# Ledger of designs, part 2: VHH binders against Uncharacterized protein YDL144C

Target 1, 356 residues: Uncharacterized protein YDL144C, of Saccharomyces cerevisiae (q07589)
Amino acid sequence: MSRILVIGAGGVGVITALSLWLKKESDVSLVVRSDYDRVLKHGYTIESCDYGRLEGWRPHHIYSSVEDAASAADNQGYNYIVVTTKNIIDGPVNSRVSNIIRPVLEKNKELHGPQLTTHILLVQNGIDIEKEIWAEFPREQYRYTVLSGIQLIGSTKIGSGHISQVGQDHLSCGAFDPQDAAAIQAANDFVRMYSNEGQNFVEFDPRVRYSRWKKLLYNAAINTSTALVGLDVPRCLEFGVNKKSTEIEVFHPAMREIIAIAASEGIIIEEEFITMFTEITRKKVFKPSMCVDCEKGQLMELEVILGNPIRIAKRNGVATPTLSILYNLLVLVQAKLKERKGLLKFDEKTATLVDE

## First folded at step 5 (VHH)

Design s24 (from g09 with R27F W105R; framework vhh_gefurulimab)
Fold by ESMFold2-Fast, scan of step 5:
Structure s24 (fold): chain B 356 residues (1-356), chain A 121 residues (1-121)
Amino acid sequence: as target 1 above (356 residues)
Amino acid sequence: EVQLVESGGGLVKPGGSLRLSCAASGFPFSSYAAAWFRQAPGKEREFVSAISSGGSTTYADSVKGRFTISRDNAKNSLYLQMNSLRAEDTAVYYCAAKYSLTYHRGQYDYWGQGTLVTVSS
């Protein structure tokens, strides 16, 4: 039986662990941080449009830290590390994906060496999220693959140990390196272990970078704009000048810039997806994840959704006037959140940022 | 031997038109995405337009409505029809090709040597 460690106990992570647990083809471990004591005592309360209502649910194992999970894997290791945490590369060093997974990779290297290949599945938004892992873990020293998980799910933590899922569990899983045969096999195996016929939709993704750029049509235009103004999608569309300025002057230009950046890498995305992504939530009163993060005082996935795309645009000679304005304003929003958390200090006497 | 060879560049007056061609050889061009990039004197290379193996197109805002990219897979050729040319369009134009399964490093797999387009009176 495959041993799977899910890191991140938010709406996505808990439902991921639940789906794997229900299939009964894997041994599921979940890292639960802030909610650990509640979950240990009472389990999870889950209200799922796909899986029904559950009370007192737990995966096979729960741990309060990645370090504890790594130690508990003694002599067996983990076949998969599923990372569902927010990817905030401009956040604290200890929150970097490479630092989060390091205890597991070090433990597996120490005890199993090349006998165990660890499959790292990043169920996270954005582009170039895999590059940090390859940079931090030399392939000659660590045996692993890196997989992409694109989740189109409306699942949120509405209280301690309480998950609400109102959007269908739809997962696309593939290899970041589409020529890595071991990664392709691992992705197909994960799809089979995750699949619950009649309850969720999960598929192998043969075009990971295409799928990630395509999802950025929504994330880089709509998640970003809603986070900046603190409004749900229908309000952004209706409150615009003549009920048109938001989609015509903000959403569509941002989406077209994403399409141009993807094309500068050889990935062509059909322009009809601009209409599709604009319409998909037009009449659904919901706030995208980045907007919810801001409202909860949590740092945004700013760099992987806007920063990295803009850096690619600069390298390939693509103009990004709309994305750049959104990015630079959200950098200020992110700084406000960092200041409130004590991660950034401002000296009011000198009117300057306190440098490290 | 993989090769991309551009042609059709030249001197043209503002408001004029030019059609660039790119001849591909040594690889299965029909399975590749293809693009045009340009580099003006003293400036960085910039993206102009791209076309998928299936014919879907993308344009930089600066050329949208003026330039048209097309391909002929039977002739292993890529084209760029440039209309309403401006002084700012003066550049060396490069043909590029990308295989969908090659992991990218921010660039296309194959590049031509370029063809010069000068828009001047």
Scores: ipSAE 0.572, ipTM 0.862, lowest interface PAE 2.1, mean pLDDT 90

Design s28 (from g09 with S52Y S56R; framework vhh_gefurulimab)
Fold by ESMFold2-Fast, scan of step 5:
Structure s28 (fold): chain B 356 residues (1-356), chain A 121 residues (1-121)
Amino acid sequence: as target 1 above (356 residues)
Amino acid sequence: EVQLVESGGGLVKPGGSLRLSCAASGRPFSSYAAAWFRQAPGKEREFVSAIYSGGRTTYADSVKGRFTISRDNAKNSLYLQMNSLRAEDTAVYYCAAKYSLTYHWGQYDYWGQGTLVTVSS
C-alpha cells in the first residue's frame, strides 16, 4: 500500500484525503493545524455533492505538523506528499513550499536513500510553482518527482472540522517534467488510487504546462479582478458599464495577454476558452479564492498567478498592460494585508516603509 | 448519429513515418475542436494533438516537432502526420470530435474505434 501525506486541511485537502481513503488503496495521513484538537476528538463533518454526508470522519492518521508526520513515518517513509496549501511566494519564509515539505524529504532520504522515490504532488494554482523545488533539492542528493494537480472543485471549510463541497471533484494529475518517466508513472498511479468510479472525475494530464496556462485565463483575469474590488463574479459582470465593460475591457484583455504569454513558450490556447471562462460563473454568486482570502485578511497567491506570468512575459517580449495594472494594484492590496498582520511596517512620521 | 472512422495505422520501424486519417459522417467536425488521443497497452489514454475552429493547433510535448495535425473541412477529414516515430509511440490512436466547449481535453463528444500503430524493429 502507498503511504500518502496530505498537507493542508482546507476544503481541497480534506476532500483529497477522503477520496483516497474511500478508495482503500492507500494509507492516508493528513496534517491538520488550526482544527487539530476538534478533528482529533470529533472528526470531520463533510457535506459533499460527490461523496455524501459524513459525520465523525477521519483519515487513517492525523498529525498537527509536517515534522510530526515525518517522524511518525519511521521505517516506512511517504510515497506521496500532496501539498494543498496556498502557494504564497512573498509570504513568510516558513510558508514556502520547499520549506513545508523539507522535513519529509530529509526523513525519507535518511531512512531509505535511493530505494524510495518521493512523489511531490502540488495541488496549487499558478505557473512555475515546481521550479523552487528543483532549485532547493538537487537531484544528486534527493530522490523525488514533482507532479501537478489541477483541481476544479468547489470545496470550502465552513466551520471548524466542517467541509462543504458543492462543485464536483475534478482532478487532473500529471508530471511537471514531461520527460520524467518515473513522474509519469507516479501520476498515473495517483489517478488510479484517487479515482472513485461514479463519484469523481480524475484524469492523467499529459500537458501540465498547457493546463496551468489555460487555468490562468480564469485565475489571472477573474480571481484577481474580484479580489481587487471585493465583489463576486456576477456583480463584477452586472455592475460594469452597460453590463459589458468588465468582460470586454478587463477580463477578456487579461485573458488574451495570458494566451499571448503561453504562445511565446510555444503553447497555443484556444480563444474559445475566453468565452467559456467568462460564462462558467456568470450566474453563480461565487467569490473566487483570492477574493475570499482578501476578505479574511489572508495573503493572496499573487506571485504564482500574476507575478510569474508577467516575469515570463518580460523575458519573452510580450506586452502585458492589463495584467500589469492588476498586478501592481494587487501588490498594494497584498502590502495592506501584510501591514495588518504585522509583516510590514510603515512610519507615518517619515512617510516611508520601515526597512527590516 | 456522428461516426468517426480512423485509418492508416500499421507497423513501422523506428524513425519511420505514418499518416493517420479520420473520416467523420453524420455531421461536420465541430467549430470547437477535433483531436487525436492514444492509449498504449496498460496505460491511460493520453492527449496527442488538437485542431480548433481558427486552424490553431496544440501538441503534447512528447510529439511536438514530430507530429502534425491538419483538417480538411470540405472532405470532413482529420489527419495526423507522424514522423520520426519511436517505440514509445506504439499505441491505439483515437480520433475525437468536440461539439461543445468544455474545460477538459478528455471530455470529447464523439470518439472513433481506434487504429493501431506499432513501432518496432
Scores: ipSAE 0.000, ipTM 0.128, lowest interface PAE 18.2, mean pLDDT 86

Design s29 (from g09 with A97V L101Y; framework vhh_gefurulimab)
Fold by ESMFold2-Fast, scan of step 5:
Structure s29 (fold): chain B 356 residues (1-356), chain A 121 residues (1-121)
Amino acid sequence: as target 1 above (356 residues)
Amino acid sequence: EVQLVESGGGLVKPGGSLRLSCAASGRPFSSYAAAWFRQAPGKEREFVSAISSGGSTTYADSVKGRFTISRDNAKNSLYLQMNSLRAEDTAVYYCAVKYSYTYHWGQYDYWGQGTLVTVSS
């Protein structure tokens, strides 16, 4: 039985743990930070469009920290680490994915040496998110694979220990390195353990980088624009000049720039997806995740959604006028959020940023 | 030994047309993405156009509607039809093919030597 550690107890992470638990093919551990005491005493209240209503639910194990989960691994370790936290590479250093998973990788190496391969599944938005893991953990010293999880779920934590899922659990899982046979096998094994017939949709993704660039058509154009203005998608479209300027002069140009960047590294995305992604939310009154993050005062996944794409564009000679304006304005929004959290300090007497 | 050899460059007047060819040898390219890049005098290399193994195409905004990328898998060749040429299209044009994908080399991994296109009256 595979031992799986899910890190991140937001809407995505809790439903991930629930799906694995319901399938009964894995031993499921969940890291619960802010809600730990509530969940320990009362479990989760879950309202799911796929899995129904549950009261007092817990996975097989819960831990208050990754360090505690790693220490509790005893002689068995973890076969999978599923990371569902926001990927904020310009945030606090201890929140970086490589630092989050480090206690588990070190403990697995200590306890099992070369006998246990740890499969790291990143259920996070963005491009080049696997890069820091390969940089921080040399494959000659650590036995692991890195897997991509693309989730289209609509799941939100609406209170302490309370999850509401209104969009279907739809997961695509594949290998970041398409030539890594062990990663491909691990992804297929995860799909099998996650699948709940008639309740969710989960599939093996044979083209991870294509799928991630394709999702960025939505994330880099629409999540970003809505976060800047604090409006849902239908309002952005209807409030535009002649009800056309938003899609024609903001969304579509940003999407075309993403397509050009992907093509500059050998990933060709069909232009029909520009229309498809614009239309799928035209009549759905909801705010995308980056907009919700801003409104809750939480840092945005800015670098993995815009920063990394723009850096690739610069390297490959692709012009990004629309993405660059969105990025530079959102850098200011991110700085405002960091200042409110005490992560940036501004001296009003000198009118300068305090660099310590 | 994989080689990409470009041809078809030359001097042309504004508004004119040229067709560039890229011949791949040493390995079939039919299953792989291919692209054209260019580098103008005194400027950095820029993306021009790409084509998938299945024939789907992408163009830089600066050339969209004027340039057409195509491939002939039987001849192991890539083409760039350039119409309505402008002075700013003056550059060395490079053919590129993506034969492998690894994280360390997630770019086009084989490049030709380039062919010069000069648009001048």
Scores: ipSAE 0.649, ipTM 0.881, lowest interface PAE 1.7, mean pLDDT 90

Design t01 (from p6 with S52R; framework vhh_gefurulimab)
Fold by ESMFold2-Fast, scan of step 5:
Structure t01 (fold): chain B 356 residues (1-356), chain A 121 residues (1-121)
Amino acid sequence: as target 1 above (356 residues)
Amino acid sequence: EVQLVESGGGLVKPGGSLRLSCAASGFTFSSYYAAWFRQAPGKEREFVSAIRSGGSTTYADSVKGRFTISRDNAKNSLYLQMNSLRAEDTAVYYCAAEYSLEYSWGEYDYWGQGTLVTVSS
């Protein structure tokens, strides 16, 4: 049986652990932080459109921290680390993905050396999210692969130990390095272990970088714009000048810039997606995840959705006038959120940012 | 411009087979999650089967092992092979298509007009 550690006990992480647990092909461990005591005593209450209603549910193992999961006396190592936390590069250093997974990678290496390959599945938005892991863990010293998870799922924690899933669980899993045979095999094995026929959709993704750039057409144009103004998508479209300025002057230019950046890397995204992505949510009254994060006072996935694309554009000589304006305004929104959380201090007497 | 057009319905005896087709036009079918639904007279519309862009499939318990969903992206077409048909399979069958970026809504963006399947002696 594969031993799988799921990090992140939000709506995505809990449903991920549930799907693996229901398939009965994995030994599933879940890291539960703020809800640990409640879940230890009472388990999870789950209301799922795919998996039904469960009371008192627990995975095979629960831990209050990644360090505890790594240090467990009976730990035989983990075959997979599934990271479902938000990737906030500009957040606290200890929240960086490489720092989160480090205790598990070190313990696996201590227990098994080269005999165990650890498969790191990043179920997170954005581009270049795998590069930090390759940079921080030299492949000569660590045996691992890095896998991409694009999970289209509507799942929210609505109370302590209480999950509501209203959108079907669709997961695309593939290898960040398309030449890594071990990563390709690990992705296919994960698809098999995650699949619950009649309840979810899961597929192998043969073109990870294409899929991520394509999703960024929506995330970099619409998630960002809605987060900036605090409006749902239909309101953004209807409230524009002559009910046209938002799509013509903001959404479509931002999407075209993403297409140009992808093309600078040799990845062609069909221009028909500009119209398609704009029209799909025109009549659906919802706020994308970045907008919801901002409204809840949570830091946004700003760097992986806009920062990294813009950095790629600068390296490749691609102009990004629309994306850059959105990015620089959202940097201010992110700073406002950091200040409210005590992560950033401003001295009103001197009118300066407190560095130290 | 956007259309889903079903065909292949008809009268068949219990134990027989039918193949339904759905022709898509006016959108990039290959990028959409596609599904078959059915509605019998006096009943609610029920899910039958679905297929993602990459080919992964799911089936309602009532049709597992008897029905097979498939797609041909080059022909912008969706298919449902129905075997071992029963009287209970009598319904109007609809094809549907959905695109999801953030999460699946469970609400389909495009629907066909339906094709009638009648299973009787």
Scores: ipSAE 0.013, ipTM 0.478, lowest interface PAE 7.1, mean pLDDT 89

Design t02 (from p6 with S31R; framework vhh_gefurulimab)
Fold by ESMFold2-Fast, scan of step 5:
Structure t02 (fold): chain B 356 residues (1-356), chain A 121 residues (1-121)
Amino acid sequence: as target 1 above (356 residues)
Amino acid sequence: EVQLVESGGGLVKPGGSLRLSCAASGFTFSRYYAAWFRQAPGKEREFVSAISSGGSTTYADSVKGRFTISRDNAKNSLYLQMNSLRAEDTAVYYCAAEYSLEYSWGEYDYWGQGTLVTVSS
């Protein structure tokens, strides 16, 4: 029985743990931080379009920290670490993915060394999110693989220990390194353990980088624009000049720039996806995750959605006028959020940034 | 318009110290991963130390414990404090900047002109 540690108890993480638990093919541990005391005493209240209503639900094990979970790994360690937290590269250093997973990777190495390979599944938005892990954990010292999870799900934490899922659970899981046979096998094994026939849809992803660039057509154009203006997608489209300027001069140019960046590294994304992603939420009144994060005063996944694409574009000589304007304005929004949280300080007497 | 200008190099005896500075202009330095490289005569350029936009540091094994990298984003400056200098540290030292916040891709966008450090009696 695979031992799986899910890190992140938001809408995605809790449903991920639930699906694994319902399949009964893994031992599921969940790291719960802000809601720990409530969940420990009362479990989760879940309202799911796929899995039904549950009261008092909990996975096999609950921990208040990754360190506690790592210490409880026992003789088997963790076969999988599933990371569902927001990936905020410019946020606090303790929130970095490499720092979050470090206690588990160190403990698995201590206890098992070459006997156990840890499979790190990143269920997070963005491009190049795996590169930090490869940089921080030398493959000579650690046995691990890095897997990509693309989750298309409408799941939100609506209260302490309370999850609402209104969009079907669709997970694509694959290897970031398409030549890593161990990673490919681990991804296929995870798909098998996660799958619940008739309740969710799970598939192996043979083209991880393609899938991530494709999803960025939506995230880099629509999540970003809605976050900047604080409007849902239908309002952005209807409020545009002649009900056309938003899609023609903001969304579509941003999407075309993403396609051009992907093409610069040999990945072709079909132009019909521009229309598909523009239309998919045109008449669905909801705010994308970055917009919700900004409104809640939470830092945005700015660097993995815009920063990294723009860095790739710059290296490959691809022009990004639309993405760069969105990025630089959202950098200011991110700084506003950081200032409000005490993560950066501005001296009004000297009109200068202090301790950047 | 874009420039990285190194200063602080010179002649020093073994066991001595030097502080190198790198002044950045024409770009938003705070958004760049920054590094020091060095090149001795007849050898390839080698990595010395790096610092992320947020201040996380990395050092080559040969300099770990002797050199300290730091940055001042308000002054658009990068520094390298070199202590316990050895003859093997003799090289031209270059500062470099990469459009990345927290880790290096190995593809530096901007390079300085270099500053010579000579460790000899």
Scores: ipSAE 0.000, ipTM 0.155, lowest interface PAE 18.1, mean pLDDT 88

Design t03 (from p6 with A50V; framework vhh_gefurulimab)
Fold by ESMFold2-Fast, scan of step 5:
Structure t03 (fold): chain B 356 residues (1-356), chain A 121 residues (1-121)
Amino acid sequence: as target 1 above (356 residues)
Amino acid sequence: EVQLVESGGGLVKPGGSLRLSCAASGFTFSSYYAAWFRQAPGKEREFVSVISSGGSTTYADSVKGRFTISRDNAKNSLYLQMNSLRAEDTAVYYCAAEYSLEYSWGEYDYWGQGTLVTVSS
């Protein structure tokens, strides 16, 4: 039976663990931090459009930290590490994905050496999110693959140990390296273990980089713009000059720049997605995740959604006037959030940033 | 069990009108994009129209101004009002649904079996 460690006990992570647990083809461990004591004693209350109503649910194993989960692996290790946390590469060092997963990779290496391949599934937004893992863990020292999870699930933690899922669990899973046969096999195996026929939708993604660039049409144009101004999508569209300037001068240009960057890598994204992504939330009073994060005073997934695309554009000679303005203004918003959290200090007497 | 069942197809003269219906069951229809596609004999399947969970609509250029897509979430139903029909509109019309939270994969999770529309003169 595959041993799977799910890191992140938000709406996505808990439903991920539940789907795996219901299929009965894996041994499921969940890392639960703030809700640990409540969940350990009472389990989860889940209201799911896919899985129904559950009281007192828990996976096979619950740990309060990744380190505890790694230590409890005994002689078996983990076959999969599923990361559902936000990817904030400009945040605290200990929150970096490579640092979060390190205890598990080190323990698996200690227990099994090259005999166990660890499959790292990143259920996170953005482009180039796998490259930090490849850089930090040389393949000659570690046996692992990196998998992409694109999740389109409407699941929210509405209280301690309480999850509400109102949108169907839709997961696309594939290999970041399309030439890695082991990663392709691991992705197909995960799809099989995750699939609950008639309840969720799960598919193998043969074109991970295409799918991630396509999703960035929405993330890099709409999540970013709404976060900058603190408005839901319909307000952004209706409040524009003549009810047209936002889509014509901000959203569509940003989306076209993403299409141009993808094309510079040989990936063609169909122009119809510009219209489709603009229209999908036009009449739905909805604040994208980056907007919600900013309003809650939480750091944004800025670098993986805008920073990395712009760096690719600069390397490939693609102009990004709209994305660059959005990025540089959101860098200031991110700095404001960091200052409020004590992560960045400014000296008003000298008018300079202190401690770098 | 997920089902999408189309109805309302039939024979109509050029310039006439038809209203297609699609009844959804076995999933939370209100959370899904819902769309109409069509396939003429010997041709590939063609996009016609899509409506988001919130009611935002998009149309293919060939039908814009003539067709109207709408939904009734309380009745788990999708509709397509087709006006000023032309011989070129002759096709099997399919209802489709795709889950979308804040972005769409651009693929459709569920498909109906289709309803035939013939525009003849």
Scores: ipSAE 0.000, ipTM 0.151, lowest interface PAE 15.9, mean pLDDT 86

Design t04 (from p6 with L101F; framework vhh_gefurulimab)
Fold by ESMFold2-Fast, scan of step 5:
Structure t04 (fold): chain B 356 residues (1-356), chain A 121 residues (1-121)
Amino acid sequence: as target 1 above (356 residues)
Amino acid sequence: EVQLVESGGGLVKPGGSLRLSCAASGFTFSSYYAAWFRQAPGKEREFVSAISSGGSTTYADSVKGRFTISRDNAKNSLYLQMNSLRAEDTAVYYCAAEYSFEYSWGEYDYWGQGTLVTVSS
């Protein structure tokens, strides 16, 4: 039976663990940190539009840290590591994905060497998120694959041990390296183990980089703009000058820049998606994830959604005037959040950033 | 002009088969989730089956193993193959389409007018 470790006990991670647990084709472990004591005593309360209402639920195993999960793996290891945490490259070093998964990869290497291939599934937004893993874990020392998870799901933690899922669970899973046969097989196997017919939608993604660039049409234009101004999508559209300036001067130019960057890598995205992505949320009063993160005082996934695209653009000679303005203003918003959290210090007497 | 048009409904005996078709026009159907719903006389509309843009399928428990949903994106068409039909399958069948991003809202953006399926002797 596949042993699967889910890292991240937010709305996405808990529902991911639940879907795997309901399918009964894997042994599911979940890393629960801030809610560990409550979940250990009472389990999860889950209100799911796909999976129903559950009280006192927990997966096969729960651990308070990745290190504890790795130690508990003993002589069997983990076949899959599913990472559902926010990917904040510019955040604390110990929150980097490579540092989060390191204890599990080291333990799997120690226990199984080249006999066990560990499949790392990144259920996270953005582009180039897999490259840090390839850079930090040399293939001659570690046997692993890296998989992409694009999960369209509306799930949030509304209290300690309490999850509310109001948007249906749709998962696309594929290989970051389209030439890696082992990764392709692992992705197809994960789709099979995750699928709960009648309750969710799960599919294999044969073109991961295409799918991620396409999603960035929305994330890099709309998540970013809404986070900057603290408004839902319909308000951004209606409050614009003549109810047109937001889509014409902000959203559409940002989306066209993303299309140009993708094209510089040989990936073609039809311009009709600009209209589709603008229209699908025009009448839906909701705040995208980056906007919600900012409002909760949490750091944004800024670098993987705007930073990395802009770096690719500069490398390939693509102009990004709209994305660059959004990025540089959000860098200031991110700095404000870091200062409030004590991660960044400003000296008011000298009017300078305190560099450490 | 956005349009979904169902066809293939009719009268069939218990244990028989029917294939429903839905023709989409006026939008990029291949980018949408598509679904079949049904409404029996005097009852609320219920979910039957859905298919993602990539071809992943889901079915209501009452139709699993008997119905098969499929799509042909080149023809902008959605199909429902119904086998081993029962009296309780009698309903008006509707096709529906939803473009979902960030997450599915479970509310379909486009609907057809429906096609009647009657299962009786």
Scores: ipSAE 0.012, ipTM 0.436, lowest interface PAE 8.9, mean pLDDT 88

Design t05 (from p6 with S100G L101I; framework vhh_gefurulimab)
Fold by ESMFold2-Fast, scan of step 5:
Structure t05 (fold): chain B 356 residues (1-356), chain A 121 residues (1-121)
Amino acid sequence: as target 1 above (356 residues)
Amino acid sequence: EVQLVESGGGLVKPGGSLRLSCAASGFTFSSYYAAWFRQAPGKEREFVSAISSGGSTTYADSVKGRFTISRDNAKNSLYLQMNSLRAEDTAVYYCAAEYGIEYSWGEYDYWGQGTLVTVSS
C-alpha cells in the first residue's frame, strides 16, 4: 500500500487527497495549515461534481505542518509527495518548493537510504519547475524522482473546511525526465492509484515538456493579461479596440512568442492552438487563477509562467517583446502585492526601496 | 458552425450489439475530450464513457467490459461499440466534447442531439 503525503489543502489538494482515499490503494496524509483546528475536529465538507457530497470527511492522517508529517512517518516514510501549493520562486525563501519538501526528503534519506525512492509530484503550473529540486537535492545523494501533474479541475475552498468542486477532476501525470524509467513507472502507478473510473479522468503524460509549453500558450498570454487588468477573459476580448485589439495585438503575439521559445528547444506546438485557446474561453465568464490570486492579494506564479520562459528565450536568442512587457508590468504588480503583505518596504521620504 | 451528429441507434434484442457514431464538425475535434452520455426515460442524464485527445479511456461501472469507446481523428469521429446489450441500456445516447483549460469546469462545451437505443424483445 503506497504512503502518500499531499502538501497544500486548497481546492486542488483536498480533492487530490479525496480521490486517492476513495480508491483505497494508498495511505493518505494531508498537510492542513489555516483550517487545521476545524478539520481535525469536524473534518471536511465537500461538494463535488465527481465524488458527491461528504460531511466530516478526513484522509487517513492530518498534520499541521510538513515537519510534523515527516516526523510522524518515522518507520514508514512516504512513497509520494504531492505538492499542490503555488510555485512562487520570488516569494519568501521558506515557501520555495525545495524548502517545503526538504523535511520529508531528509527524513526518508535518514531512515531508509537507498531502500526507499520518494516520488515528488508537482501539481503546479509553469516550465522548469523541476530544476530547483534537481539543483537542491543531488541525485547521487538522494533517492527520488520528479513527476509532473497538470490538473484541469475547478475546485475552490469556499469556507473553513469547505470545498466546492464544479469542474471535473482531470489529471495528466508524467515524468519530467523522459529517460528515467523509475519516474515513468511511478507516474503510471500514480495514475492507477488516482483513477476512479466513471468519476474522474486521469492519464499518463508521455510528453511532459510539450504539454507544459502548450499550456503556457494560455497561461503566459491570458492569465497574465487578465491579472494585469482585473477582468475576466470575455471582457478582455469584448473591451478591446473594435473587439479585436486584445486578441490580435496582445494574446496572439504572446502565444507566438511562446511557440518560438518551445521551437528553440526542438518542441513544435501546432499553430491551431493559438485560435483554439483564444476561442475556448471567449464565452466562459471566469477569471484565470493568476487574476484571482492578484484580486485576493496573493502572490502570483509569475516566474514559472513568464520569468522562466523569457530566460530560456534570452539564452536561445528568441525575441520576446510582448512577453517582456507583460512580465515587467507584472513584476510591478507583484511588488505592490509584496509591499501590501509587508514583504517589501518603500521609504517615501527618500523615494527608495529599503534593502531587504 | 459547431456540430456533433450521432447515428447508429435503433431497436435491438437483449444480448445484441450496436455501434454508435458521432461526426464532429466546425472545431478541432482531435484536441478535445469526447464522451458518451445517456438518458433513460424518467432518469437523469448519466455518464457512459470518455476518451481523451491522447486515447485514454474511462467507463461507467454499468458498461465496463461490454462497451468500447474509440475515436478516429482523421475522420473527426467518435464511436461507441455496444455489446451484450440489456434492457436497462435503453436510452437516448448523446455525444459530447470538452476542452479543459486551466481547470476543467465539468460542463461539456459541445453536445449532439442524441440517438435512441431501444433494447427489447
Scores: ipSAE 0.027, ipTM 0.511, lowest interface PAE 6.9, mean pLDDT 88

